# VHH binders against Ras and Rab interactor 2 (RIN2), part 12

Target 1, 92 residues: Ras and Rab interactor 2 (RIN2), of Homo sapiens (Human) (q8wyp3r787to878)
Amino acid sequence: FQNYLRVAFQEVNSGCTGKTLLVRPYITTEDVCQICAEKFKVGDPEEYSLFLFVDETWQQLAEDTYPQKIKAELHSRPQPHIFHFVYKRIKN

## First folded at step 6 (VHH; framework vhh_rezetamig_d1)

Design n1
Fold by ESMFold2-Fast, scan of step 6:
Structure n1 (fold): chain B 92 residues (1-92), chain A 126 residues (1-126)
Amino acid sequence: as target 1 above (92 residues)
Amino acid sequence: QLQLQESGPGLVKPSETLSLTCTVSGGSISSRSYYWGWIRQPPGKGLEWIGHIYKSGSTYYNPSLENRVTISVDTSKNQFSLKLSSVTAADTAVYYCARHKGYSYGDKYTPYFDYRGQGTLVTVSS
C-alpha cells in the first residue's frame, strides 16, 4: 500500500504547493500529468509536464515513462539521492 | 523502421560554428514519448552527451558545453539540429544524433539513449 507519489506544483510567481497521489504501480507520466491537471485545476494542461529534479538537475519525463519505477530505481542506488517530482510549465 | 541520419560539413575551421542536422524517418519527432539529442565521441575517448530537446522546444544541455550549444527542432521537417559555436581542435569527434527515453540513466549528465544514428565525423582544422 505504498503506492503513493509526492508531486510538487510550481507556478510562476505563486510559490510551490505539493500533493501526495495514490496511484497504480504502472501509472505512466501521461496519466500522472492528467491527474495533476485536474487536482491543481490547470486550464492549459498542454503547456505543462512532469519533471524530475534530482542531484541539482532538471529532467522532463517522457509521457510513456513510469514515475513509480523511476522512484524505485532512485531508491535502489548505492548512494543516497534527494529527488522531487514537479509538475510545472514546459518553458524555453 | 526508425532511422536517424546526421548531415553537415565534415570539416570546420577553428572559431567557426559547427552546424549539424538530424533527419528522422520511420518515426515522428512529434512523438510525446521521446526526447531527441546529440552525443559525440572524440577519437580514443568515451561518449559525451551534448544535449537534448523535446518536441515543445524545451532543451537540456551538458553544463560543460551549454555556453556554446544550441539545439533546435523543426517538427514540420521531422528534423532537429545542433549548433556548436567557437569550435577548436578539441571538438573533433564523431557526432551522433539519438533518441532519449525520458530520464537520465547512469551519470547525471549522461542520459540513456535507446537509438542513435550511424554518426558523422567532424574534423576541426585549419
Scores: ipSAE 0.000, ipTM 0.162, lowest interface PAE 12.7, mean pLDDT 78

Design n10 (from k2 with Y105W Y109N T110Y)
Fold by ESMFold2-Fast, scan of step 6:
Structure n10 (fold): chain B 92 residues (1-92), chain A 124 residues (1-124)
Amino acid sequence: as target 1 above (92 residues)
Amino acid sequence: QLQLQESGPGLVKPSETLSLTCTVSGGSISSRSYYWGWIRQPPGKGLEWIGHIYKSGSTYYNPSLENRVTISVDTSKNQFSLKLSSVTAADTAVYYCARHKGYSWGDTNYFDYRGQGTLVTVSS
């Protein structure tokens, strides 16, 4: 009844790392950001958000969207696209 | 309920800056759920995404326009604006402000509410 969401953490002057989160199907982007702030030990969570990286393009996900639904929509495309969910600073 | 209204000059001279404002009523631009943005339609052509902005100030611009475009928000007035610099005749279009769902890049079908549109002509 649970799904997994792979999220990369990207911060200035540190490498890119990732965690696999155990999440409910209807978890919101805001909920994922709260989990990421805790697990990545972020002291200024208001400066971070969840981004989608797909087709060489970054897109910030609105707080009241559902990452698992976005993931499902991307997987349903006729040709597989490589995409990543990335927790990173809003402003560099 | 939600209404978006464009305002600004309908005529801009070549090389000048096109400046438009969108006034939002019946909803807040400080929404957690939406981005706010601009799309345009040149005469006889399809819709083109210009860019959008989130309440945090995060902006996303069409790569073909990004060196000329600035989108900003004024939460105290419930408004957001577009500035497009160095305009040419190719920038003549009907400009729409719109609400965006925030995860589909360049896809105009992910704008769910838009204003009536305002024609901006670039001419001397």
Scores: ipSAE 0.012, ipTM 0.335, lowest interface PAE 8.3, mean pLDDT 81

Design n2
Fold by ESMFold2-Fast, scan of step 6:
Structure n2 (fold): chain B 92 residues (1-92), chain A 126 residues (1-126)
Amino acid sequence: as target 1 above (92 residues)
Amino acid sequence: QLQLQESGPGLVKPSETLSLTCTVSGGSISSRSYYWGWIRQPPGKGLEWIGHIYKSGSTYYNPSLENRVTISVDTSKNQFSLKLSSVTAADTAVYYCARHKGYSYGSGDTYTFDYRGQGTLVTVSS
């Protein structure tokens, strides 16, 4: 059982790229951040985290949350939600 | 043993800013697993989530309150605080600080709290 998770990478130059990750249902935000640090080649992974952007709002996901469960809940809503997972710097 | 304690004035005048602080003991607000937040209960009504903060300073606020709410964290004092601006009589409530395991994203959120303080009554009156 493998699902995918699309994660955008936000940089200070307003440049943006994305990766599609093959992930397990109970992969944690911490695990996703480790994968992102490797795939996006960041040298200072401690300064980055995974954020959820939904309905024009940002939220940093706590390290012990489950992005695939969040994704499933958003997809299950009666009203469609446009949302993105974004790997970006915590403080800028 | 985890303990959360609210402090701040019990009376605030209309149009002013409500300011409350939560002191956390028996646990660290620098936790990797939890958000720290505020909830309130107006007299005769249910609980309303106000917002939460993560150890990084990252916040998420109830969309119905977001234009008036600021939550901040002071990890050196193991405290976090609420400011609610432009208060009216509708803001009269018991205010609780809380520890949250879940996340929030509008109506029908999947957030939960597992600990909360005893609550402090805030009355908005002239």
Scores: ipSAE 0.161, ipTM 0.591, lowest interface PAE 4.6, mean pLDDT 83

Design n3
Fold by ESMFold2-Fast, scan of step 6:
Structure n3 (fold): chain B 92 residues (1-92), chain A 126 residues (1-126)
Amino acid sequence: as target 1 above (92 residues)
Amino acid sequence: QLQLQESGPGLVKPSETLSLTCTVSGGSISSRSYYWGWIRQPPGKGLEWIGHIYKSGSTYYNPSLENRVTISVDTSKNQFSLKLSSVTAADTAVYYCARHKGYSYGDTYSNWFDPRGQGTLVTVSS
């Protein structure tokens, strides 16, 4: 395990960029969203959330979930799944 | 203890809209920890996820159903609802409302929707 989280940023107009965040274990989805709002310089953070993209499915993560624990659980599966954390607008 | 209860007509005519409501008691639908959703089980088949909603109104639908499904939430009544349009006999199933934790650890859809209502049978027939 490493204390980093790779997060993609998806905008309708600018495509997809990404950043690697250095985070502590048990950081919450709410905390990650605050960091992303600052790092990606969004003016309307209330319109964004952190999503998990896995098996061609999007899932919004609830505010008090732990992305590092989710990452660990996905890595612990017998056959690894390709997944991404994506910071994007809740609608569209 | 958290309880979820489905309500709505048990018989719907083909081409009409199926409408169900879930009433939540013993817990708040405004919880930041959970989504609220619908799953169904046709006779003799497995569970099929329909969709889920967060307290903000953000919705996620099964792609196979997305053009016919609307899920909405009413936090003031502690309820959420399902509308499924243009129904056919293939939509005959037991419908369950359920609480969903977003992504859960080492699980399947069955574990994700572990608190669910008792289910309500909806028959589509003329």
Scores: ipSAE 0.000, ipTM 0.173, lowest interface PAE 11.9, mean pLDDT 78

Design n4 (from k2 with T108K Y109N T110W Y113P)
Fold by ESMFold2-Fast, scan of step 6:
Structure n4 (fold): chain B 92 residues (1-92), chain A 124 residues (1-124)
Amino acid sequence: as target 1 above (92 residues)
Amino acid sequence: QLQLQESGPGLVKPSETLSLTCTVSGGSISSRSYYWGWIRQPPGKGLEWIGHIYKSGSTYYNPSLENRVTISVDTSKNQFSLKLSSVTAADTAVYYCARHKGYSYGDKNWFDPRGQGTLVTVSS
């Protein structure tokens, strides 16, 4: 039952906040975005997505990917990487 | 069944813009599960990721190339394109378009399948 996902919320007009979500292992990025829209009280959820920031790179996660699987893979690497999940606007 | 095909000029002059198009058949570029991107291989060197695009139009570029790169998607034509400005001889490479699994473990293995590649030579 130790299946947590830390997600930062980035909004242009406000500071960055974060929440720790309890999610199932095979929850999709789309499902995480829906949880984030509710938790961060987003009125236009279609304009937001989940992004992964790893070291110097970042990208939007495709809707049908599994954030917990991505997290597990990053944690299992021989050289640990600093990474963050960020819920933010697609276009800015 | 999924096929990707690069097209565009094989010869570009220094300082000009390199322009390539990838045509996708046997699958939709509007997929929820995939990004569409470009990688290149200069002669005698390894593969270099250039960038990729998601159906939303969100783009992600190699930081070393980001000031010169534009990737665009046309979901109506099932195509995506690369523009690389201010080219030099160092941009001579075989260019591949590829489907990317989103984030699926941070390597060249992210791109599957890829097109057959097109050689672009930068020469006067």
Scores: ipSAE 0.036, ipTM 0.469, lowest interface PAE 6.3, mean pLDDT 81

Design n6
Fold by ESMFold2-Fast, scan of step 6:
Structure n6 (fold): chain B 92 residues (1-92), chain A 125 residues (1-125)
Amino acid sequence: as target 1 above (92 residues)
Amino acid sequence: QLQLQESGPGLVKPSETLSLTCTVSGGSISSRSYYWGWIRQPPGKGLEWIGHIYKSGSTYYNPSLENRVTISVDTSKNQFSLKLSSVTAADTAVYYCARHKGYSYGDTYWYFDLRGQGTLVTVSS
């Protein structure tokens, strides 16, 4: 099977785009942010972070967390909620 | 060895603001791996998460408390603080500062792997 992570890219004054990343189960948030900076062609990656958006709540993910593990836990819940991983500016 | 220590008044009057500070020693609060937060335990009850903060200043609060809670971080002093406004007798609890790794989902958290010894705060006039 495949280990994919869907990440949205949110630009402050423009539209939102997304990419599906093929990543290993124990890839860190820091590694995902590096991949996103490269794939979305971000010139100031130090100003961005990976956020989790779920139930109208924004959560900034610490650099040493594991997004695929977070995703798996959310998917395993008996009443699934809509959630998104979003790469965006910290001061957005 | 990394250690967290709470400080602040042990008595707060109803309707006033509860203010606590956590000092981190033996390690840096500017860690890329962790959030820093507050949890409390009222007498005879379970632990309740209050909120946490990342080194950037990004905050995440328990929705049941969010209109009363402010958490701030001072990386130069290696400290983070809690302010809880409009307190009542229901806010009487042992307050702990804690280190968290993970994310928040409302009132559910991944885990905390380190906490301070706790400080009792009594709300009484």
Scores: ipSAE 0.000, ipTM 0.151, lowest interface PAE 13.4, mean pLDDT 78

Design n7 (from k2 with D107S Y109E T110Y D112Q Y113H)
Fold by ESMFold2-Fast, scan of step 6:
Formats: sequence, structure tokens, C-alpha cells
Structure n7 (fold): chain B 92 residues (1-92), chain A 124 residues (1-124)
Amino acid sequence: as target 1 above (92 residues)
Amino acid sequence: QLQLQESGPGLVKPSETLSLTCTVSGGSISSRSYYWGWIRQPPGKGLEWIGHIYKSGSTYYNPSLENRVTISVDTSKNQFSLKLSSVTAADTAVYYCARHKGYSYGSTEYFQHRGQGTLVTVSS
């Protein structure tokens, strides 16, 4: 019943790192982004967002979504899915 | 109170660019909670997701259409737009603008509010 969320950090200059976060079930994407900004030491958090990478497709998660619910939904699907949460710059 | 209204030409010639605009009232395009997108229904067929956009300008397109599709947002006018290039008769459809909730994976299930739809015919 422990709620863990693995988040990869993608940075243009240095490549990738990652952290496993202990989080509440109803933590929002906005809350996760705030934690990631602190843990990955980004100076311009406004330029970053949390993305879901699944089946070679990137999706930016809206700020008022629940990553743990998204994770649970993907795990509950009839076909197994390999997916990653990635904190990275908004391309635009 | 949320209302979405499509506008644009009902007739487009083959090889030209189809351009549609969606005007949103009763809600903000700058919402942190929603995506804004386009779906279409060709005559006698099911709904097809075209793409959607978030307030940041981040776009997500149907892979079968992505080389022809551009979706853009104008938050100052509370509008978003679709451009579909190099159209053929296969692009004839009723086009809907829509508000989506959640994440884009499984986006067809997430078009919760739609406009009335506008018929676009591709013909000479």
C-alpha cells in the first residue's frame, strides 16, 4: 500500500537521471512538478512539465491530473504497457 | 455554460489547406486542467481523433495525420485552430472541436465537451 512514483529527469545539457518519490495517492501533477524542481535543482521550473512516455509517444500531463491514478489505470489495462514518467522542458 | 463553436470554409479544393477555428466561451483556453482538440467523422464512419493542444502550446497529433496537421492556440482571443494541409476527398468529414480531460493516452474517450460540428467537403 506504499505509493512510489519513479520519475526520470531529462536535461538537454547532461542527459538523464531519475528518482523514486514517496507520494500520496491523490498527489497532483502540479505537486509532482514542484517536488521534481526541488529534487533535480531546476532554476526555471516554469519551463518544465511532467510527461508520460508510453508506446513511443509523449504526452504532457495536465497540472490537475493525478499521476498515481494514471499509473494505476495503465497497470489495470488488459494489455501490459511499458511507460515512464519524465520531468523535462516543454519543447515550445 | 461552456460552448465551443467551429468556424471556417465548408468547401476546400483538393491539395489546398483546410483551416478551422474554434471559439470558446464560458471557459478559458488557459485552463491548467484541460486540453483543446479536434476530432472528425467521415460520412458513414466512426470518430477519428486528429490532435490536441495544451495552454503551453504543446501539441499531440494522430500519427496517421501528423505530417499534415498543425494545431495552434491564441489565448488572447480564447481560440484554437486546425490546419490540415494537402487535403483529398478522404478528408471530407464533419469536424468537431472539443475539450479533453485527463491525459492524451486513450484520447478518444476523453472528448467530454464538443462543438456542434461543421461539415467540410473536399471537392473541386
Scores: ipSAE 0.013, ipTM 0.367, lowest interface PAE 7.7, mean pLDDT 81

Design n8 (from k2 with Y109G T110W Y113P)
Fold by ESMFold2-Fast, scan of step 6:
Structure n8 (fold): chain B 92 residues (1-92), chain A 124 residues (1-124)
Amino acid sequence: as target 1 above (92 residues)
Amino acid sequence: QLQLQESGPGLVKPSETLSLTCTVSGGSISSRSYYWGWIRQPPGKGLEWIGHIYKSGSTYYNPSLENRVTISVDTSKNQFSLKLSSVTAADTAVYYCARHKGYSYGDTGWFDPRGQGTLVTVSS
């Protein structure tokens, strides 16, 4: 079981905070976004999504993807990859 | 049964806007699971990703094309479209519309299913 997900929160000002979330293996991106909206106290959650930053490329994750499954796949690759999950505004 | 079909002009003049539409049949573009996007293959080159759109209208574009690209979705027609402005001869390519699952986690079929492709030539 992998039940921890590190998520960075990208603020509009300049700061970036991170939290480690306790999550189920089959938690969806939509579920993670809901948790992030509550944990980071976001008033406009519809403007935010979960992004994957991997190898200097940003990608928005679809609502019913599984972040723990993505994490496991990236971790299983022969060469190390720099990756982060980031909760941020869809625009910007 | 899911099929994607490109349509639009096969010839575009330099400096004009390239406009293509993808019609989806046998499935809905209002899916939570999938993005819908465009890829292209210039003659003698590899495949190049252009961009994706999600059912909400959220877009992700290739940074090299970002200032020229607009992708839009029309859920009522089950269609999505590409506009590429200020075209040059370098934009001559076969253009494909495709379904994409956002990120491939062990699944190598990022752009499956894909349309048959449509050749767009930029020439005067």
Scores: ipSAE 0.013, ipTM 0.241, lowest interface PAE 8.7, mean pLDDT 79

Design n9 (from k2 with T108K Y109S T110W Y113P)
Fold by ESMFold2-Fast, scan of step 6:
Structure n9 (fold): chain B 92 residues (1-92), chain A 124 residues (1-124)
Amino acid sequence: as target 1 above (92 residues)
Amino acid sequence: QLQLQESGPGLVKPSETLSLTCTVSGGSISSRSYYWGWIRQPPGKGLEWIGHIYKSGSTYYNPSLENRVTISVDTSKNQFSLKLSSVTAADTAVYYCARHKGYSYGDKSWFDPRGQGTLVTVSS
């Protein structure tokens, strides 16, 4: 299985850290958020969501989207795209 | 069948606020699967993404418009609205409300279905 997802964690006080997650192809954004809450030891997971940062724009991912499919779609585009999955607070 | 319908004044004076409402039928705006948004097409130009909103009230705006745009949601009425402040003639366009997949960025193919569009003219 070559299904890895790199997720950055953005905290108000600590800046950014990151983890590489081993995930199934059809893992949902909701499932990724649950894994992130556990791995980053978040006590208030309802205040966080998974965001896509691409072309200097933030996009919150709906709970039943598939991050691995999003990643594959971005990789398939003809133009280079720098993108990051970021687990962060909904409110700054 | 999901249907979206824009409503609001078709004529706005320069410096005023453009205000539009989208009424959703055949589906719930409280869906966890979708965002609800606005796109526009100025005469003779391509589609421009304005912004979108999630049922929680979380909003995402086109950086070029973000200081003038407010999108809000009213789940009890199954509606969402656009306010664009300080309008100029450059804001003259057909405005569409649309459903958005959440992960797409500014690509018109991910704003389906959309409403029929409403022409807003900014003129004195």
Scores: ipSAE 0.005, ipTM 0.230, lowest interface PAE 9.9, mean pLDDT 80

Design q1 (from a1 with R107S T108K S110T)
Fold by ESMFold2-Fast, scan of step 6:
Structure q1 (fold): chain B 92 residues (1-92), chain A 124 residues (1-124)
Amino acid sequence: as target 1 above (92 residues)
Amino acid sequence: QLQLQESGPGLVKPSETLSLTCTVSGGSISSRSYYWGWIRQPPGKGLEWIGHIYHSGSTYYNPSLENRVTISVDTSKNQFSLKLSSVTAADTAVYYCARHKGYSYGSKYTFDYRGQGTLVTVSS
């Protein structure tokens, strides 16, 4: 079966768009960032990272984390969480 | 080998500001892969996350503490610090500095390195 990861792209001058990525179960955050840089046509990928927004909180994901594992863990919790992944600048 | 070491006064008076510094050795605080943070453990209680900082200066604080907490980073000294204002006896705890992989949600994702801890007593 295919594994999908929805990622929003937040740009200072462009608003927010999103793409659904076809990914492997153990794809790393670094791999996702590389795919996002290519698909969103980012010229300075070193300035961007993948962030996780959960309910009213957010934080950056380290390069060696696994977004699909994080997604599965959030889905498995007894109390549902509203979350999304955002590819955006580390510092604005 | 990455090592983190807390330093600062072991005794703070009520209403004053608790100030601690963490010195990082064996690795760079300017890493894009990690956050640097503070956790504490009051005597006989569980661990409580205080907050963490990215080398850019972006901070994330425990909502229950956010009005009293400031975390800052000094990349030239490879250090980061904690200031906790208006302390009370409830702030007595062992304080740890720690490295965070950029995802901390519940008990499943924890800090991967931490210092030995320093006891801070709030009294008199």
Scores: ipSAE 0.011, ipTM 0.203, lowest interface PAE 9.7, mean pLDDT 80

Design q3 (from a1 with R107D T108R S110T)
Fold by ESMFold2-Fast, scan of step 6:
Structure q3 (fold): chain B 92 residues (1-92), chain A 124 residues (1-124)
Amino acid sequence: as target 1 above (92 residues)
Amino acid sequence: QLQLQESGPGLVKPSETLSLTCTVSGGSISSRSYYWGWIRQPPGKGLEWIGHIYHSGSTYYNPSLENRVTISVDTSKNQFSLKLSSVTAADTAVYYCARHKGYSYGDRYTFDYRGQGTLVTVSS
């Protein structure tokens, strides 16, 4: 499977930006959040988390999940769903 | 050992709000690795996922129930709760609280621990 993950960044000060992250297959959501904090230059990383947006629903991903496995599972479904990984503030 | 225990009334009247609490022992609700949620099984039917909550307060609800469901967490008591408003006879079921590991949307019926279940009857 491909070793990259596309993550949108939702920030209150600007529009949404996106980055393609080169990641290990078994990278955790916690590790992805650390990479996002560095790449998007957030000063308060404890206020942010990685969310999955799918079927018009937002879901915060637990730190011990594997985004690449989630991506693979969603791609393997009979009817492909449009989904996005979004790094955003927990409370906004 | 982790243990989950449901508590609340076994009988609720139509149009009222069902309130259930899950008490967690042997582990912390403030775990970063898990979601905490509710599932139910109506008589003669399969399991139905109600919703999940993360320790941060983020919730994901079954779309068919989302306008009636509120799940909340009380980390000081190591508890989480379900409120289901405007109940009808169709809400009669055994209700389980559960811990869900990993990705909760794709495997929302998957759990590694659950309570014994509590029967809730909606009847006047």
Scores: ipSAE 0.012, ipTM 0.324, lowest interface PAE 8.9, mean pLDDT 81

Design q5 (from a1 with K101R Y105W R107D T108K S110T)
Fold by ESMFold2-Fast, scan of step 6:
Structure q5 (fold): chain B 92 residues (1-92), chain A 124 residues (1-124)
Amino acid sequence: as target 1 above (92 residues)
Amino acid sequence: QLQLQESGPGLVKPSETLSLTCTVSGGSISSRSYYWGWIRQPPGKGLEWIGHIYHSGSTYYNPSLENRVTISVDTSKNQFSLKLSSVTAADTAVYYCARHRGYSWGDKYTFDYRGQGTLVTVSS
């Protein structure tokens, strides 16, 4: 069933917004990007991707990865980690 | 079947630039599913992630190496390359090119495929 995924939208000169998405556990990064393009009203979705920001580093997530699985793996780390999923332009 | 093969000089002089190429066969480097990167293992030490690149051109480098590292991709040749400038004896290592999914524990990446490795010795 549904689980939540918090995604921030990073846009130059538009400010930052975020949305909580109700998603299935095995939703892919490609599926999340499609939802984000619709929810954030992006006209050029091919220029955007889903990134993971963790430990002051940016990671672009490959289209066939599972954000909920990544989230679960981060929650299982021995020490607490602060992380964010961010939908943003690839070339920024 | 996916194969990754490192190539480049096995001996580099101190202060010069280490240059390696990875040739990918059995899969496309333009794949949306993977990142392509470099890891190394100095003699008697553990694996160290150097950096990686995505088909979009986005690069990510180990902060300890970021001022010396450039990774680039040549999609027409299905290859990606590493340039590490200003080398010293500490850069002597077996260098591997590798494929991964783009997430990690801290600065460590899990690579699901790698080449056989190539020894690069930094010596005058």
Scores: ipSAE 0.006, ipTM 0.260, lowest interface PAE 9.9, mean pLDDT 81

Design r12 (from k2 with E66Q)
Fold by ESMFold2-Fast, scan of step 6:
Structure r12 (fold): chain B 92 residues (1-92), chain A 124 residues (1-124)
Amino acid sequence: as target 1 above (92 residues)
Amino acid sequence: QLQLQESGPGLVKPSETLSLTCTVSGGSISSRSYYWGWIRQPPGKGLEWIGHIYKSGSTYYNPSLQNRVTISVDTSKNQFSLKLSSVTAADTAVYYCARHKGYSYGDTYTFDYRGQGTLVTVSS
């Protein structure tokens, strides 16, 4: 099955860009953050993390979580939920 | 051996702020794998998730409580705290601090460790 993860990049006072990452099913949030820092050319990766945005609410994903598992669980909910993975500063 | 212990006043007056601290021993709040949070159980009702925090200070709150709740973390003391403002009699409950792994989404939250709980009564 196609193992992709769509990640938006949020910067202060700039448009949101996004990338589709080809990832393995057990890639960790920490691994995704490292890929994002490189692909989005981030010079201060320690200031950024991967967040889940769902129902107008933000949640920082713990480094040892699996974004593909989170995505699968959200897709399996009885009612559809609109959600986004966003790579952004921990503090804005 | 992981242990979580709640502390704070057991009596709070209406309109004041409820303040509790959780002290973690036998494990680190600076964990990459876990969230730390608060759950409560009002008399005769089920468990209600309040919110949780990650080591970075990033928080996620129950939408029904988010305008009154602040959770903070002090990794140097291995503690995290709850402040609930503008309390009423409806906030009377046993409050638990808890650890859980994974993300928090929807109306279902799981925890693998919790404290013994502390009763907080809102009364004049």
Scores: ipSAE 0.292, ipTM 0.679, lowest interface PAE 3.1, mean pLDDT 84

Design r14 (from k2 with Y60F)
Fold by ESMFold2-Fast, scan of step 6:
Structure r14 (fold): chain B 92 residues (1-92), chain A 124 residues (1-124)
Amino acid sequence: as target 1 above (92 residues)
Amino acid sequence: QLQLQESGPGLVKPSETLSLTCTVSGGSISSRSYYWGWIRQPPGKGLEWIGHIYKSGSTFYNPSLENRVTISVDTSKNQFSLKLSSVTAADTAVYYCARHKGYSYGDTYTFDYRGQGTLVTVSS
């Protein structure tokens, strides 16, 4: 059980910003995106989603996935992997 | 109820592009919960995940195949497709379309439904 989730905010023309969210263990990707839209003050939340970056690759997380479960699975791997959750535009 | 059906040519020449389509019935590919993807099994080998796509058009590909793979989605037809370029004899396999509930990375993947599979032979 983990009560926090670190999320980076990616914008093309402004540096990187990040926040640590205090979240429940069963929080969905959809719930995280709603929190991010409010905390990063995004005016067009429908254009953004949560992405998982692992090593040099990335993918959009489906709305009905559990980021805390994904985080736990990545931490349980025997090989060290660098991963980040990034809130960013779906297109571009 | 959910059915996935592969279609496309069973024979492709070396250096050409392999093109397959998956038709989904009994469920919508515009789902907020699922990814739609492709898996293959070469003769005498295990299953290899190729990649998947989300309803938004966002894709994630097996890094070993990334430079040759394109997956696209057509929500109006409830279909998604695979294009694999520059094929060789090593690409001969049974190709399956599949529904994924979880994320995948490299050699790890999860799926809960798949099509019957279609044999694609790469030969001159």
Scores: ipSAE 0.392, ipTM 0.724, lowest interface PAE 2.5, mean pLDDT 85

Design r7 (from k2 with K55R)
Fold by ESMFold2-Fast, scan of step 6:
Structure r7 (fold): chain B 92 residues (1-92), chain A 124 residues (1-124)
Amino acid sequence: as target 1 above (92 residues)
Amino acid sequence: QLQLQESGPGLVKPSETLSLTCTVSGGSISSRSYYWGWIRQPPGKGLEWIGHIYRSGSTYYNPSLENRVTISVDTSKNQFSLKLSSVTAADTAVYYCARHKGYSYGDTYTFDYRGQGTLVTVSS
């Protein structure tokens, strides 16, 4: 059971960066978004959200979800899954 | 006083598209805290989660149904809808719209409110 969460930052004309966050197991998506806004120095945090990219699909995570529980659930699947948490703009 | 109410035809012919709407009152589907989704119960079987949508239009569908399911949201009307294509008799069920709290990629998905349900029969 790990206390870290890898989050990629996707920004148009800026490329892609990422950070590893040391977070509690019960941390909410809202809390993660607040941390990301501070660490990626986002001036308009209301326009960004945390997304999950898995199986070629994008899913915006609701603020009261738990990214660490989602991560654990994906890791518990019978076969290896490629997934990423991505902090990005809600609209293109 | 949150209320969810299903509406749509109670009879659908095989091979056609099943279309249902959920009207939400006493709460906003634009909430940042919740997903809005569809669950069904075929006669004599347990509940089956169909899929859900977030206020942004972001969806997640049951993989067994994903090729036939479309869920959409209309925040201006405080409504969300289900379309299930190519229906067969196996799609006969009571359909519920629901508010979901939390997120799961497994078989467990928590909901705290659901509508009263509407029976949809697939028959010629």
Scores: ipSAE 0.199, ipTM 0.596, lowest interface PAE 3.8, mean pLDDT 84

